VHH binders against a7h7h6. Designs and how they scored, part 7

Target 1, 199 residues: a7h7h6
Amino acid sequence: MPSPAPSGLAPGFLVAAPALGDPNFAGSLVLMAEHHGEGALGFVVNRPGPVTVAEVLASVDEDLRRAAEANGRAGAPVLVGGPVQPERLWILFRPGGIGADAEGAVPVGNGLSLGGSRELLEALVRAPRGDPFLLLLGYAGWAPMQVEREVAAGAWVPLELEGSDLVFDVPLEQRWETAVRRLGLEPGGFLVGGGGASA

## First folded at step 21 (VHH)

Design e25
Fold by ESMFold2, fold request of step 22:
Structure e25 (fold): chain B 199 residues (1-199), chain A 123 residues (1-123)
Amino acid sequence: as target 1 above (199 residues)
Amino acid sequence: EVQLVESGGGLVQPGGSLRLSCAASGFKFSSYYMAWYRQAPGKGRELVAGINSGGSTSYADSVKGRFTISRDNAKNTLYLQMNSLRPEDTAVYYCATIWKLTIGSETYTIQKWGQGTLVTVSS
């Protein structure tokens, strides 16, 4: 019998291989937040969208937008986290002054927490320490066994979560390439051959 | 970056016609509701006409039968044909799109606006 792909892909990353042609995920780096018998849930962390942080904040409270603009925290794009529920806001943050479970947030591992409440958003924007955060719209979902099959088929390469630097410290355009290098691969090598990229 | 750029405004006599255009970029135009709003001097901004992704239209009562909204998805352009213009139609006209945003259990909107084009109806 064929073995399923390993479980326990969350917390962790999935790095899109060149064979992955789905427009929602080509060239993507996905942070995996959940992986269990009912499926998996993750967020694309390198795809900027047409919504800005300032616009999200203004929709909640214009004073909040102004506070974030004054502190240089409003100009970034909101990321496209995936195609599921593309109107639903998610917040990834690196806890520090704000606790990892503040305002209903859930630790996802290695210095990352995930939430979605208005209260969390306000707390992060107004925090006296500037805990880093990202805003995302939508998420990626996998049915039972789907992500395991996609990994086994070579569409994704799993990468361990070794801290939060890929999410907060590496520029968006460099995240996929940085992840490939941490797998011990050259990004140019991905483009040369199917399974035999040159070293 | 989302951009909405209106054109076609100007001075026109009562009973005349104008066609406004809105060039859209930075988002998938064909998938979204588009609208024209206007703001008369000293008044708030009001909805004039809307058109959804399927082509269904709606109009404010004050413009029904005189104005026609349309879209060209191949050119990413929204139009407003304004006929039988009246002095009361004098306003800055804005191209807009309105997107849903959900935070927790609450629903908000994100509004994208053009800079507007002035329509003046006067002798």
Scores: ipSAE 0.588, ipTM 0.813, lowest interface PAE 0.7, mean pLDDT 88
Fold by OpenDDE, look of step 21:
Structure e25 (fold): chain B 199 residues (1-199), chain A 123 residues (1-123)
Amino acid sequence: as target 1 above (199 residues)
Amino acid sequence: EVQLVESGGGLVQPGGSLRLSCAASGFKFSSYYMAWYRQAPGKGRELVAGINSGGSTSYADSVKGRFTISRDNAKNTLYLQMNSLRPEDTAVYYCATIWKLTIGSETYTIQKWGQGTLVTVSS
């Protein structure tokens, strides 16, 4: 589990420059969860994967699938969080009825928590208030000083984490553009950079 | 959206051959385990053959030496060459992908299926 290490770029966002050549990260918005001397860890939060929440839940427990269906949450896509451990499920959620540290979860910052347990998944799916959550497969990783070099090269532009609205209230297809605008830039004029997280 | 579309089924005499194809789209085909299943009338669905992303294959005992599973990653297509067909091979054949899922220390699987193609072996 990534631990919250508030330093430098985490918690925060990285906005991919258009010329980022890595197909894993082209046009991506990355939530940085960890950044320290040993490297960095983040999640792409705007790339839908080929499986749905319903399909993941059905593989765990059919009752969970039914619960999600009843709440209108079954049809949402599971996101591709990154190329590292692409089979591992992560849960990003906005605490509400479910606490920020519920079922082994850790706070990321500004109303975001991160977990990865079945218990957390069940709690969120069955929660009466329907607390927002994203399911992600895999994560993005950087070696020591790698993300700093990529930022310096213009491959990524850091964006401060002001709240969870960019993750939960903006449609997936609009998250990158919205992030670019929040940087004071125009998506059509956003400049070139190379690099990306490694597996 | 993930799509698996089978083709190549039909009527064939005992001892004959067929080649099934499965066109895959909506996911990175080359990265995943693919398989053929079949379901005969009144029977459950059973695994026929599988092939992993590295190209390693496995077969049900009933089809070993007669069937060959292969994949063309450039075409996103899965194949099943069926030789020496028998009446007991009569079934709807399904293309499937199997994905691994890990939650905590537990492992789960997600399967997606095509619509199937009918193979009838009869004199």
Scores: ipSAE 0.658, ipTM 0.864, lowest interface PAE 0.5, mean pLDDT 92
Fold by ESMFold2, fold request of step 22:
Structure e25 (fold): chain B 199 residues (1-199), chain A 123 residues (1-123)
Amino acid sequence: as target 1 above (199 residues)
Amino acid sequence: EVQLVESGGGLVQPGGSLRLSCAASGFKFSSYYMAWYRQAPGKGRELVAGINSGGSTSYADSVKGRFTISRDNAKNTLYLQMNSLRPEDTAVYYCATIWKLTIGSETYTIQKWGQGTLVTVSS
């Protein structure tokens, strides 16, 4: 069963570098969930979308939306995870009150799990003061060897996944800059025409 | 933040005309289905007309031939031309957009709503 050499980019982050001009990914921070011989899969974790968690929940069941609002868990935006299948919901979560092997969930690493089922969504929303979760629409995909070439070409800078704080605790608008600083770099050098000077 | 802002409502006599507008912002307007709904006093909300991203339209039977939905993707604006108005057309008219959502193997929709514009048809 021959396969390409393992890459080691998942679990981990890819930090968009100035050379990356693709409007889908310029200025992005990507959480890498899979990286293997057939390619890679990741999620942009710093782009808020026009859909809220409350709206997703209301489309499923109004009682679910109300439960999330009562527990203060409905106000966050759903993230734009990437351009592939932009209607498809993904759930990143810490499975504290829900086991790592909960129905349909797959461990990513360092206390992060990935899922996509209605049952998981309901369980997370109804968990009493439960662990945080992120909702994402769509994902980023790479063909075989594509992400490796993009890293070698300087489009992405890999960053180790050292815990879940960058995904859950750092505000969305600060995630890219925080990731750059954790690489030991100054964010001013990574400005890609998206705005004013960083601090 | 997605916003849908209706305008053009008002008081009009039976047989008259009004043109409603909906200014949209905060999303890629040209990519999405847009619709007008209405809610008459004491009644539920009903679909009036819809238009998809390609310009294909649909209408409720009660307004067919009298109302025309249209969109201007360059101006991010949805329109409803309402002709031959009748007292039963009296309602708050809402602009809406419908987005597909897939969770696991199940399909849902996200609906975004404006605050509405009142149309009163009365002599």
Scores: ipSAE 0.585, ipTM 0.807, lowest interface PAE 0.7, mean pLDDT 86
Fold by OpenDDE, fold request of step 22:
Structure e25 (fold): chain B 199 residues (1-199), chain A 123 residues (1-123)
Amino acid sequence: as target 1 above (199 residues)
Amino acid sequence: EVQLVESGGGLVQPGGSLRLSCAASGFKFSSYYMAWYRQAPGKGRELVAGINSGGSTSYADSVKGRFTISRDNAKNTLYLQMNSLRPEDTAVYYCATIWKLTIGSETYTIQKWGQGTLVTVSS
């Protein structure tokens, strides 16, 4: 789990430039969870994967699937968080009824926590308040100074994490554009640069 | 959307051959384990053959030496070459992809299936 302490670009967002050459990250909004001298770790938060929350839950416990069905959460897609460890499930959630450090979760900051335990998954799925969460498979990684170089090259534009609304309250298909607007830019206003997270 | 579409099924005589195809889309085909299953009338679904992303294959004992599973990653297509077919091979054959899921220290699997193609072996 990444450190909850803010460092550099984390916590924060990276907004992919429109002409980012890496197809894995084209048009992506990345939540930076960790950034330090040893590298960076983040999650693409706007790329739907080929599996649904229901399918993941069904593979764990049919009762969880039913619970998610009952509260209308079963049909949501599991996101592709990045190319690293694509089989590993990550859980981003907004603390509320479920605490920020519940079941081994780590606070990311600004109303976001990150976890990956079955217990956390169950707690969130069964939570009476229906606190929002995202399921992601895999993560994005950067080697030391790699993300800085990519930012300098114009491949990514940093966006401050002021709240969790971009992650939970903005439709998946609109998250990147919303992020661009929050930068005070239009898609055509980006400089073209090359780069991408390590696979 | 993940799609698995089987084709190539039909009626064949005992001792005959048939080649099944499965066209895959909606996921990175080359990265995942693929398999053929079959379900005979009145019986449960059973694994016939599997092939991992590296190309390693496995077979049910009942089809070893007769069936060959292969994949063409460039075409996103899974194949099952069936030779020396027997009446007991009669079944609906399903293409499947099986994905590993890791949550904490626990491992799970997610399976997605095609609609199946009927293979009938009869004189």
Scores: ipSAE 0.692, ipTM 0.887, lowest interface PAE 0.4, mean pLDDT 92
Fold by OpenDDE, fold request of step 22:
Structure e25 (fold): chain B 199 residues (1-199), chain A 123 residues (1-123)
Amino acid sequence: as target 1 above (199 residues)
Amino acid sequence: EVQLVESGGGLVQPGGSLRLSCAASGFKFSSYYMAWYRQAPGKGRELVAGINSGGSTSYADSVKGRFTISRDNAKNTLYLQMNSLRPEDTAVYYCATIWKLTIGSETYTIQKWGQGTLVTVSS
């Protein structure tokens, strides 16, 4: 019998196994923000969407778009955070000049905070220090015990959240591979079985 | 990258018909509201017809009963069937997608456009 999936997946990462068949999550790195008896909530943090930061900001306030242009952030893609509520904007940021709980944001852990207000967006875009942030549309949701079953089935490999570097300091295209390597596995292919991951 | 490529425009006589197509790529076509706009010389861009993801349609009063918007999600293609064309229908026709954006309790929209196709109705 496969070993039970570890509890307490949030805060943390889920690394998609190569065998994961869901097109929404193939090759994805998911930041787990919430995990409890009622289910789980996470964000894919390595999937670019078809909308740019500039386009989002322009839809809100042209001045924000100009501010982002001035600091070189306007061209970045908004990420697809997941299939649930794909129209809803989420903001992941590294607290610094902007506090971890600023404008209704909530700390996720280890230098990550999550928000979704216009005020937060404006604060981050206009922040003098240029604190890093990601814009995401939608989130990933799991029903009760669903994520545990998927982990047990080898669809995901949990990775401890040790810092926010995977989210902000590693290029988007390298985040999954970097996560795989941190698991001690090879990006070229790995199998998950017998209660663990093997190369 | 989101791409919207219109085709099917051309010269037609009054009373004639044309069918415009818009090939969409770079996004989940079936999930989004699509629309046709047009811009006549010296005039502003105006909504001609829209169709939501559920297939519900809306039309400008000026084209009701003459134009039909439709979509083929399997082909990622938007269509505009134009019948009983009039000289005043002469315009560049644009395909557009409009995306809803929700930030907190506020709602915004993001629009993406094709390059347009010219429709000329003349005797």
Scores: ipSAE 0.701, ipTM 0.892, lowest interface PAE 0.4, mean pLDDT 92

Design e25
Fold by ESMFold2, fold request of step 22:
Structure e25 (fold): chain B 199 residues (1-199), chain A 123 residues (1-123)
Amino acid sequence: as target 1 above (199 residues)
Amino acid sequence: EVQLVESGGGLVQPGGSLRLSCAASGFKFSSYYMAWYRQAPGKGRELVAGINSGGSTSYADSVKGRFTISRDNAKNTLYLQMNSLRPEDTAVYYCATIWKLTIGSETYTIQKWGQGTLVTVSS
């Protein structure tokens, strides 16, 4: 039986169904940060890009790069968050010593905040507790009703945001499969939606 | 990982020609600005020529009319044809790509560089 069209997909995840063929999103796990009448905004959280954290930090301030290297925090790739504004940096972090709304950041849900300022980046790199963060370039955007139609068509399976472990604790290459298994599905293939929508 | 690998450098007489190549991998080559820089002994790096994704080119005044930058997007390769070479063209030539980075309201660049290829113009 078809699932009803979802409302309120943010905060939460969208798990790409195996048949989703768009090269921007095939095999992706998407964190949904906003979902409202004008559309939706999310970030792919499992796709490493060609830019490193060290390179971002060096472009801002070489001393910042060195501080991150000294704490073992500079070697990770920056993620490809999506195809929109692929030059724009976003920062996901787990608040702790750095507050959830620090330097213009906005809470997303339990254990996640989202920001994009230079001041936030510097604060996270220099923070004594070493709060975890990810850097992303670009984002995914959906027009009004677009994400709802894609879910109804079986392109995505929504997964509740229970905590931040999929973003910070699960390795990049395991995130999609871990999300699928949390839905009770098999990663090797599954279909969603009452009539199938992929292809 | 991004790699830029230059080749084609060497010794050449004044008035001669060389063609440099840069093999690119690890990124979508066709979408990005590419450039050649050079660094003479004891000097900083200077821009020699650039080419954007649409094929529009620019040149330093010192090489205009003598050097031609081009790209082959099917082969992920950047070229520099250098004609009428002079001793002052002696330098290590670097392939580069420059990527825009926006953080908040500020714009930065991320620069990716090859290891360089030496061009020596001498008799």
Scores: ipSAE 0.639, ipTM 0.827, lowest interface PAE 0.7, mean pLDDT 89

